# Designs tried in a protein design chat: VH-VL binders against o27280. Part 94

Target 1, 266 residues: o27280
Amino acid sequence: MDSMNVPEVLEIKRIVEESESVKTFIFSWDFRREVRPGQFVMVWDFRDEKPMSVSLIDPVRSEIGISIRRVGEFTDRVHGLSEGDLLGIRGPYGRGFELMGRDILLVGGGIGMAPLAALADEATARGMRVDALVAARTADELLFLDRLEAAGVNISTCTDDGSCGFKGFAHERLLTLEENHDMAAVCGPEPMMFQVMRILDERDVPAQLSLERYMKCAVGICGQCCLDDTGFRVCAEGPVFWSQELSRVREFGRYRRDPAGRRVPW

## First folded at step 22 (VH-VL)

Design Ci4
Fold by OpenDDE, last read:
Structure Ci4 (fold): chain C 266 residues (1-266), chain A 118 residues (1-118), chain B 112 residues (1-112)
Amino acid sequence: as target 1 above (266 residues)
Amino acid sequence: EVQLLESGGGLVQPGGSLRLSCAASGFTFRDYAMSWVRQAPGKGLEWVSAITGRGGVTYYADSVKGRFTISRDNSKNTLYLQMNSLRAEDTAVYYCARKSNFGAFDYWGQGTMVTVSS
Amino acid sequence: QSVLTQPPSVSGAPGQRVTISCTGSSSNIGWGYTVHWYQQLPGTAPKLLIYYNTNRPSGVPDRFSGSKSGTSASLAITGLQAEDEADYYCQSYDYSLSSSKVFGGGTKLTVL
């Protein structure tokens, strides 16, 4: 398409059941339109529109994947769709992850593993060593384990209840690891990301983190996704930020703004 | 046992250069970020520079930025500090320190004295 | 002039309890970064005393304890002994100084 801001109506090629609450919708994609891990698209079900991270980028098969967690009315409708059904997709938008060095640590929680899974594929394709700390509340909520393993990723799991891997939170597991990497990429619940970033900063490990905020236009105009004090627009300057950038964002790890603009705790 | 041994200190005139070395042993050197910390005579500790385990990123205190260069050779388990354009205020004992997984400097060398004087 | 502020000196008699404060700001301790403490005996290199706010490395007596609250941290020494006479430094991380590690100015502890 000539304009990235015009939704393209695409057919759902495949649906992958990732967990009870997460599905990956796969679409044919024209890779003349470049897409990078960490970028997002706006998904339009012809009633509402929501930003979603790209979780699969496959130039060989000419496919992209969007992983969606069932959390509300919009996602309920999308989860009711079948292969062959249509969705509107516009984008991609935002700043994606940058890769550097020879090895990378991925730290993901829940649906936050979506963009990291795409990053893992790219890193592995580049010949990087990829270690992933995959966190979830319970074992059945751990995402993309088989996919990551198949890609050659070294996986460490962490669950709140200890049902799989380390019992505890991602930052607690991270503290038990002595090895540091050339860089880290982090995505998940913001309280998790806050703690993980702190540890990585204190270890002198460069880190990028993907933020989630309420988003409307996706093109840096409406300001709904602006971060306090800095004025960073998650859709334009993000959603991927360096730790040095986020350290100056007062709200990071502390609160967010709801659709009405009210400050709400995490 | 973890060991850090600094060398290369000495007397140098203002404007001169020195290169410090820190030989590390007893741990997987490439997995740990390393730092230089200095202490002027009778003064407190001052962080000088840091480098990531793989050497991809370096950090400098404003007081030494543009004059000092931190580097490492992981094949030799050695940390370096190239000090150029030395000033009298750079006179100090320079310590090599390992950054632990908790973010603390858990191991220190015995230090090497650098004296900048005319 | 140090980013973290410590009292220049503290003193106590053997067996007493002494406390050393470390005052930071919203860009370091107040941000959530951890505080570490180091002991430097006369004529020696610094030694890690407390890490991650409250933890003691192996070999450090339980007489030493660390705490953190708000923008400040504190080192407490109970049952003060002659061998505790040394300089003590707190250390943290400050994002406003380009990923800089920051030290306190140091506190000279004298055992009377």
Scores: ipSAE 0.904, ipTM 0.948, lowest interface PAE 0.5, mean pLDDT 95
Fold by OpenDDE, fold request of step 23:
Structure Ci4 (fold): chain C 266 residues (1-266), chain A 118 residues (1-118), chain B 112 residues (1-112)
Amino acid sequence: as target 1 above (266 residues)
Amino acid sequence: EVQLLESGGGLVQPGGSLRLSCAASGFTFRDYAMSWVRQAPGKGLEWVSAITGRGGVTYYADSVKGRFTISRDNSKNTLYLQMNSLRAEDTAVYYCARKSNFGAFDYWGQGTMVTVSS
Amino acid sequence: QSVLTQPPSVSGAPGQRVTISCTGSSSNIGWGYTVHWYQQLPGTAPKLLIYYNTNRPSGVPDRFSGSKSGTSASLAITGLQAEDEADYYCQSYDYSLSSSKVFGGGTKLTVL
């Protein structure tokens, strides 16, 4: 194993409260180790380890950000940390997003906006037009709006309860938008991604989607994140996939496997 | 009113070239992906090529890949199809069609006839 | 042959109900891609008749209806009229083909 696979103990430089349930942890980063939007790191709190997407890539400040949603014991512990506390970070891992064309549509749901926020920064820096459809259950769960706006992103919001923007799901909002894009990047709940992908395919918009699966090793060895039929490993061949790849994945948008390997519905 | 008007069709010998144009009006051209669909005499519809609204991505059917080039000039609201190395089997009426936000071809031109014959 | 299978022809008398089937597979209609229908009158360009499985564009009479189930779709025409005599094409997408846009072979509808 190379040095990349050894967790580096890093001090939390800054914590940004994105929402009630989401915090972004900022770390100093040596950019000799390249990191791209869509890649993930393994976060180690010296008890457990979880994969987390990189949500901020700032070469100017030599910082990266990891946005974490509070959803369980591990994330509860992490959310209890303060600036100056330590975490182990190893990576980055996986295949990140690729940019092409002149404009890009970002479609994100909940914490799925984390990698897309980083992608938005890169796309904007390249001079691309960036449109973002940001979805959440409620207005207070919409993420990175101010950051995206500051970056020059054209934002459209949708919420399940209609508390902000379009009332409904992301794919429903997408159907109301007539503008075509050169490409799209999608990340969020898998049922959302499934519907969005279908629409984008039918619109001739090349789409990349970031999957979330149970992951242990992050290096393509343990097979815990292996997708049915294709044998794709989310940590190695993903987590970012082209729509054409995911169309062949039987479980995509339909079911997932739990840590025990059992099929569970979304 | 949405209008699509094809031009550039005609008679050409095998191995020859033609350039089709489609003039669009009545809508924001750059916001829509466009396609070429052809129909051989007495036959069904066949998708030929597509291009995204901003022209950054193109698609081709296997039957025309390497021979045809789709492009667009959004400043002129015009779609193009450069057809090289034409074959007899390319003989067809060529339609330009707009891709709607629902993924259907919601508007079609009247078509331009391309005849490849020796 | 076309990826989507349609009957070559159907016929009906004025006022009758006719249906045109569009049979696909698990890689197109069965995957979840939507089906669209086009009407082509003799000597004219195709016209969008049904989009997104069941929706009618403005100007299309409600006697035209679309449905989708499993790996197939169907176009139903009630109250058949003489002007309905035309070719009808279904269209969808297929992830397994390099050319993802797929049309049916077309159905000639004759009004008796």
Scores: ipSAE 0.931, ipTM 0.967, lowest interface PAE 0.4, mean pLDDT 95
Fold by ESMFold2, last read:
Structure Ci4 (fold): chain C 266 residues (1-266), chain A 118 residues (1-118), chain B 112 residues (1-112)
Amino acid sequence: as target 1 above (266 residues)
Amino acid sequence: EVQLLESGGGLVQPGGSLRLSCAASGFTFRDYAMSWVRQAPGKGLEWVSAITGRGGVTYYADSVKGRFTISRDNSKNTLYLQMNSLRAEDTAVYYCARKSNFGAFDYWGQGTMVTVSS
Amino acid sequence: QSVLTQPPSVSGAPGQRVTISCTGSSSNIGWGYTVHWYQQLPGTAPKLLIYYNTNRPSGVPDRFSGSKSGTSASLAITGLQAEDEADYYCQSYDYSLSSSKVFGGGTKLTVL
C-alpha cells in the first residue's frame, strides 16, 4: 500500500491512559507496511491531520500504538474518542533510529519518551543493555515507567520539582551519571536536547536525536519543517538525526520559528 | 585510588608493530570511555584514539586511522593499542587517559615511550 | 597548527597574576563546547587542572581559575609560585573535525 497518498481508516482497538494528558491509541496493523522506531505517522480525525510518533510496534499482536498529548483542538478531539471510533492513518514516514553496539542510553523529556519506548523494545529484543533517563516537570508526567521496567530497562528519573528522582533538568542528572554507553537516543524539548547532545559529544557517545517539527504533508513538500542554514527538513531528512548532522545546524537549540517562518527565541 | 599504568613501549623499526597495554585499577573500568593521547618529544599533546566503556564504538585520529586499533578487555581492566605500520612521526610518549562524565581527561597514566627509528 | 590557539609562552614573577588564553572558533568553544585545562610539570604526565570551563578538581587551589567568553577561554593564576612553572594545555571538542577531541598547542609558563 502506498502510504504517501491516502489515509487508511482504522478502528481504535484500545486506549491506554499514560497520564492525565497523554493517551496511547492502539490499532490493528498489517506489518507488511514496515514500521521502525523513530518513524512517525499522520493522524487524521476527518477535520485535520497531524504528525504523531509511533510508541508501540508489536508484530506479534499485529498492533501499533500512537501516543498523543492533549495540547489543542485537534488533540482534544482525539482524546475525546473511544474504543471503536475511527481515525485515518498515513505512513510511516521519516528516518528511524539505528541501533549499534552493546548498550544504549535513552534520554526522553515528556512526550519525547514515546518514540524511545518503541526503541527500547527493539533494543532489548536484540539483547542490548538499555538505560533510560526519563524526565518531566512532575512525577505524574513521567511516561512509560512500568512498560520500560517490564522490558528490563534500567530507569533513572528526574523531575523539575523533585517529586520523583533527581530534582532538576535531564542534562544536570546526566552529568551525575558515571556510566558511559555505546550510543544514545534523545527526544524531548529542543533546549534539553541541545544540552544533552553537547554532553554526549564530549563523552564520545554517538547520539541520535529526534526533532518533532511535523507538518501537514510529511514528505517534505511544504517546507515549513525546515531546519536553518542547511535546508534539512525534519520530515524528509529526519526526524532522527545524528549529532554530527545537527551540530552544523545553527538554529538547533538556539531559536525557533513562528508560523510566518521568522526567527524567535526559545 | 584511580591508577593507570601503561606498558609495551620500546624501540621499533619503521613499518614495525607494537602493542601497548594500560592496566586500570581503583574504579569501575567498564563505566568509562578511555583514550590514548601521545606527545612527541618537545611537542604538545595529540589525541590518538578512544573507545566507549562497553567497547562497542572506537574513534581514531586521521593520522593513525587504518594503522592503529584500540581495544579493551573489561574482565581484565585493560586497555590496548595495537600499532601497525609504524612511522617515524609516531615516535612519542603514549598516555592512557580516562574520560570523565564532564568530557575531561581526569586521570592519566605515567606514559610509555615509543621510538620508531632505523 | 591546532584549532585551539595558545600563546607559546608566558612569564611572571612570584606573587603576580598571569593569564593564558585559548582561542577557538564557532565550531568548538563558540558552538558551546566546554573547555578543560591541564598542567604538565616537567618530566611528568598531564594533570587535570580545570574542567567544564570553571570547575576545580579536589586539591587544586583557588588561585587557579578558568573562564570562557565567545570563542575563547582563559586560565588565570594568581599568587604565582615557583612550582607553577609548567606547560599548560586547553582542550575542547570541535564538531567540524573527524578527530573531534582537540588540545591547544600548549603554553610554557616561566616563573621569573
Scores: ipSAE 0.839, ipTM 0.943, lowest interface PAE 0.7, mean pLDDT 90

Design Ci4
Fold by ESMFold2, last read:
Structure Ci4 (fold): chain C 266 residues (1-266), chain A 118 residues (1-118), chain B 112 residues (1-112)
Amino acid sequence: as target 1 above (266 residues)
Amino acid sequence: EVQLLESGGGLVQPGGSLRLSCAASGFTFRDYAMSWVRQAPGKGLEWVSAITGRGGVTYYADSVKGRFTISRDNSKNTLYLQMNSLRAEDTAVYYCARKSNFGAFDYWGQGTMVTVSS
Amino acid sequence: QSVLTQPPSVSGAPGQRVTISCTGSSSNIGWGYTVHWYQQLPGTAPKLLIYYNTNRPSGVPDRFSGSKSGTSASLAITGLQAEDEADYYCQSYDYSLSSSKVFGGGTKLTVL
């Protein structure tokens, strides 16, 4: 429809500084346009447009939150904005996470915790037991810990440098956790997601993983977000995929593509 | 220590039904995925079915889909396999096996024999 | 044929080294999935012997070792003893099958 294909210009209502490099931008939102955890929006700063994950879905306050890591020119400009400034938002787009069973394991690396934080809120509201493995390079980069704790989530942390929780990678910590779950949701650096998916496959835990790829149209027409071997479009059939779908994707966890479409290592 | 004790095997006619049980002890049963693995006389191991620790998801080998149902009762630490429409090729020793956090079957029961013959 | 291919039998004299192969494909071992090994003594249930390619459970002698390379895995037994006479199975995960838990066909080890 018309409103889904053009950006709506919205005022930044509130900015939460999640870390030195991550801010959450909160907007008023009419929830007659439904938003599901794992869906994304295209954020337009009047020069460029990038996909961003929704991290807060609050129908009671009529708010959404979009968490953005400072990683380049676009995100630098957005991080320079203040409350009352304008951004264009179109969407939501894509397939979100599907909840099933009585318990869920969340595995998030860095900014990948953003869509999982939204999922955690929905899962706890449905009465599910939620465990989260929250990973980052350092303690200062662990995201959403207070929010997850307040929601009743059971948190395990790991940091590459050991400054908080387990010292090492998320998949290494996961191998030390004996508890089996009815499902898992995973989002973070793709090499981390590859290793985590292998472990979950081997444990017979159904997993859904959220991918990031280059996007242009966001509605599945242009083909810029396609995955090798399957033709899956991240913006339409994803960004959330089942592990069974991703196991057939040759590029997953092995290489990525730059904006020009060239293969590059992770 | 960890113990798995299968029961419920026996002789049954083709087309008949049988229910297997596996009593678990020595570990927190609900934390582990469980499987049934079978072995026909003189043959190798064949995975049959699996169930997640909380019981929310089940898996079946193609050879048994629609005929076998895996379930668990975590309050009784017991795993079940309901076997319907039995065939001669289902004749095997059926093992209860625990899935470790590394993805291996780290503990096995003694097995229970199921014989399907006329 | 089994998804994972093992030789049907191997043999060795006491004190010698034997190796049992487990050959898979790009959808299982070659994809990156791990390999586990089980020993089944005559008339008994299988027992975990090697897990996660190379790890030994407590109580398994260090003369048993596992390795994995490419699409294949190998179990090595050194210092062969009479009680090692058993069937040996490899096991892995295969994403291309609806039943993804796959065993090799088994290898009967005879101690001469």
Scores: ipSAE 0.842, ipTM 0.944, lowest interface PAE 0.7, mean pLDDT 90
Fold by OpenDDE, fold request of step 23:
Structure Ci4 (fold): chain C 266 residues (1-266), chain A 118 residues (1-118), chain B 112 residues (1-112)
Amino acid sequence: as target 1 above (266 residues)
Amino acid sequence: EVQLLESGGGLVQPGGSLRLSCAASGFTFRDYAMSWVRQAPGKGLEWVSAITGRGGVTYYADSVKGRFTISRDNSKNTLYLQMNSLRAEDTAVYYCARKSNFGAFDYWGQGTMVTVSS
Amino acid sequence: QSVLTQPPSVSGAPGQRVTISCTGSSSNIGWGYTVHWYQQLPGTAPKLLIYYNTNRPSGVPDRFSGSKSGTSASLAITGLQAEDEADYYCQSYDYSLSSSKVFGGGTKLTVL
């Protein structure tokens, strides 16, 4: 194993409360180790290990941020941590987003906005126009709005309950947007991503989508994150995929495999 | 009212070149992806090429890849199709078409005839 | 040879109901991509007739209807009129063809 596969014990420098259920943990980072938006790290709390997307890449401050949603036992423990506490981090892993064209549409749902926020920063730094469709169940679950706005991102919001912006789902809001972009990056609930991808394909908009699957090794060995039929490993060939790749993945938007390998619906 | 007007068609010899233009009006041109669709005499519709609203990304059918170039000038509300190395099988009426939000071609021009013959 | 298969021709008498089928596969209609229909009157450019499987643009009579199921779509025309004589094309998206839009081979509708 190279140094990338050994968790580094890092101190939590800062914690940003993004929402009631989402916190961003900021760490010092040696940028001699390259990290790209869309890549993930394995976070180790000395009991368990989970893959987490990088949501902040700040070479100026030599920091990275990892946004974590409180959804289970592991994340409950992590959310209980304070500044100064320690976590193990190894990585980064996986294929990140690629930028092309002059403008980009970001479509994110819930915590899916985490990697997209990092991508927004990179795109903006490159002089691209960035539009973001930020979706959530409710207004209070919309993530990174202030950060995106400060970066010059044009934001459109969508909430299931209509508490903010468009009432409905992201793909429904997308159908109402007349502007077409050179490319799109999508991350969120897989049913959302499926619908969004369909629309983007039909509009001839190149799209990259970040998938979430159960991961263990993160190095393409254990196979637990393999996608049916294609054999794509989310940790190795992904988590970012082009729409053309995902179109061949039978399970995409339809079902996933649980840790026991059982098919479970979304 | 949305209008698309093609021009530039004509008779050319095999191996020759033509440049088609499509003048758009009645809508915000830069917001819409545009396509060229052709129809050979007595045949069906065939998609040829597409370009995003901002012009940053282009697509081509395999039958024209490497020979045709789609472009646009949003300041002039004009879509172009540069056709090089023309072949007899490229003979067709070429339509300019706007891509709607729903992925359909909601507006079409009247078409311009391209004839490739010796 | 067309990715989407249509009958070459259909016919009906005025007032009758006719249907035009559009048969695709798991890589286009069956995947979940939407189907659109176009009407092309003799000597004219195509016009959008049905979009997003079932929707009619403004100006299209409600006697035209679209449906989609499985790997196929269908255009139904009720109360057939003489002016409906035209070529009809279905169109969708196929992920296996490098972001190419796919058209049916077209159906010539004759009003008897």
Scores: ipSAE 0.901, ipTM 0.945, lowest interface PAE 0.5, mean pLDDT 95
Fold by OpenDDE, last read:
Parts: sequence; C-alpha cells; structure tokens
Structure Ci4 (fold): chain C 266 residues (1-266), chain A 118 residues (1-118), chain B 112 residues (1-112)
Amino acid sequence: as target 1 above (266 residues)
Amino acid sequence: EVQLLESGGGLVQPGGSLRLSCAASGFTFRDYAMSWVRQAPGKGLEWVSAITGRGGVTYYADSVKGRFTISRDNSKNTLYLQMNSLRAEDTAVYYCARKSNFGAFDYWGQGTMVTVSS
Amino acid sequence: QSVLTQPPSVSGAPGQRVTISCTGSSSNIGWGYTVHWYQQLPGTAPKLLIYYNTNRPSGVPDRFSGSKSGTSASLAITGLQAEDEADYYCQSYDYSLSSSKVFGGGTKLTVL
C-alpha cells in the first residue's frame, strides 16, 4: 500500500447531484486503507488542494463518496468535472466519529450532513437507532434525505424559510424534541453547532462535533488549522471533537481565523 | 400526571450500602434523562448522578464517583441509585428528578431520606 | 462550595419587589448555558419556577421573572406574597466540572 500522504490519482466513477450546489463524487477505494466517518481527505485538482469530508463509505462496492459544495474557484473547477475525469486524493486524515450506546442523534446543517450521512450508514449497520435532524436554508438544500430514509434513519427536517419541516434553526427544532439519545453527532455551520452543543450538554447527551477550519498540510505540521488557546489542530486532534473539548475552545462558535490568520466573525 | 416516587432510604452505618428506587409514571420514561439530586439537612441542592433515557450513558458527581451507581429499568419505569461505601457526608434527602427537553429538572419526587450514622 | 453564587437571604414586605442574583462564570452562565430557577417551600421538594432563563412553567404566576446577562442571572419577584417565603435555587451547566449540573447555594426569602 502506498503512503496515505501521497495523493492517489483516482478516476471519478460517478457523480451524484445532491442539490443545486452539492455533488457527490464517487471513487473506487481500496479498503485496506481504512476510512471512518468524520475523517476527511485532501482533494487535489492538480492546481489546488482542499480538505473534504467523506460522505459515503461502501466496502461492499469498494467505493467512497466525497460530497463537495460549490463555494469557490476550486469547487467550481471540481464541479465542472465529469465522470471519468481524474482527481488526486490523499488521506484519510483526522479523528472520526466514535459510536456508543444504542441510539444516536445526528444534527446536520447544509454540507455538514456529508460526514453524518456516512456515520448514519455505520450506525445503522451496527443496529443502532438513528435519528437525524437535517437542517438547511431551504428545502432544495436539504441533503441525503432519500439516502437516509433508505437506511432506516428517522428524519426530522428544518429549514430557515419553512419550505420543509420545521421553520427555524436546528437548535430551535431540537428544543421541540423531548426524546433524548445516548449520543449525538453534529456537523454544520459553527454557530448552529454551538447552540446544538449547548442544548445537548444541558440534556446530558454526549456529543461529538466536526469542525471546519482552513487547512493546508492535513498532517499536523503547518499549524494553519490550530485552534486558539487549546492548540488543537483540527487536522490531527480533529476534525471531530467531543463537546467537552470544544467547550474549552475560545473561538468555537464565536469567531474563526481567515487564511491570513485574522480573527473574523462567523 | 407526571409522578416520581422515591423509596429505599433509611439508616445505615458508615461503609454500608443502600439502594434507592424511583418509580416514574405519567410520561414515557425512556425518553427522558433522569437524575438524582440530594440535599443535606439544612443545606443546598447537590446534583449526584444522571443517566440517559436509554440508560446507555451515566454521569456522576466527583463526590460519589466510584461509590454510587445509577441505573434504570425502562420496562418497570424505575430509576435506581446503588450507594456503596456510604459516608456521613452522604446523609441527605435524595430526590429523583426528570430532565426536560429544555435542560431543567421539571419534575421532582418527594425525596427519600438517607442517614449515614454510626 | 457552590459554583453559582446566590445571596444567602433576601427579604421584603408584601407587595414589594425582590431580586435574587445568581452569579456564575465564563464556564457556565458566561459560556452560554441556560439558567433555571427552583422554588423550595419549607419541608417540600424543589419545584421548577423558571426554565431556560426566562420561561415560566404552567401554574407559575407572572410576578416571577427570570433574566440572564453576561455571567449572571436574576430572579425577580414582584408583588411579594406571604406564600413566596421559600428557598430559591438557580441551576445551570458547567463544562469545567465533569459536565455536571451546578446549583447555586440557595437564597432564603423571608416575607416580612
């Protein structure tokens, strides 16, 4: 097996259009290289490289999926690719989600549902009960609903505009749910995650949250993804953190660092 | 009507053991995390232990960790607190309390008195 | 020692307004965790009085109100009545204490 740090040039096997702005790129994968939900890979389009969460892990078909939201120049180029085109992929990296208990609540916002979808598959495969709160700005941006449903996930939706499900934010919807779970996994906009984590802590629900930060090396060397005060490297100690860890991260849910290292609000 | 009824309290010697029970009714028991909160005579409230609705995860205050065990039987709608190696400072009224979806203890039992004395 | 600090006692005459403070820190109230209040009448179990900072459960009169700002919370009682004589506890969550719920030390309210 080649080093995980060497990009492997892979052919796009198929492309799934998840929404107007999100595509899932499917690749053949050698599962001698283990990959866990919550881990990420570095995607290289031979010009630039970006970290992307793994959204599909299919050992039966020997495939992985990477869901990418169109948000900038890099992703624009990637979204312009077709089946049969090539991308460089190295990894996986980072700490993935841990499963415990008998039931799990997934709370995802937008593209944050990508790693959670993979986690849902693993959880259901283990015989866990999986409930998912899927949030998006609009109905058209809700991701992986059919896939989750097919996997036996109990889905609750919320949209900012009320176009589908609960009108409001994920944490607001969560407050309306009385049922508690053995654990929760959260991924989405950081302000959302902050509120959701607060509620889960107060409910005695252990929670793991996946952070997104500007990342370069992915191997804990460059320090670009270091979190203030704690020194946590998102690429090494994360991107999945326990709520107890994030509670000590000053910037969590409050601000972030831009590529220049400047403090900017969410 | 939500009801919580504690039992099992009594007098016990230091180093002894006692098992408290809390019978719940009036709600879907397994959907709610439950806690034990105690109050020493003339003192304030102290959280002791918590358990998730399904019973998969438990929490303990440092003061009781390693000595107390919280559990639940959802088929019987009952919460338990096994107290071992009891100390004088464990003397208190022990309340079972339901955790609401807002994170508050919205329902409390009447409490059961535990006295640890030689 | 209580993580949340309350005055040991407050007093007021019938009809007056009294306020009970609950002072926390950056690891609990200041972090953003919600505050709840409980009323404990003499010889009885605690009762939820205010939840989620400002909300009143059914049956709680509107003369009881909660607020939260910064690292502190406050319970206000207007139109004080004799039956309000009780102990009042604030409660929140603190991430620095093994993910535990934390109570204030309690405030004894005396109606003069």
Scores: ipSAE 0.908, ipTM 0.948, lowest interface PAE 0.5, mean pLDDT 95

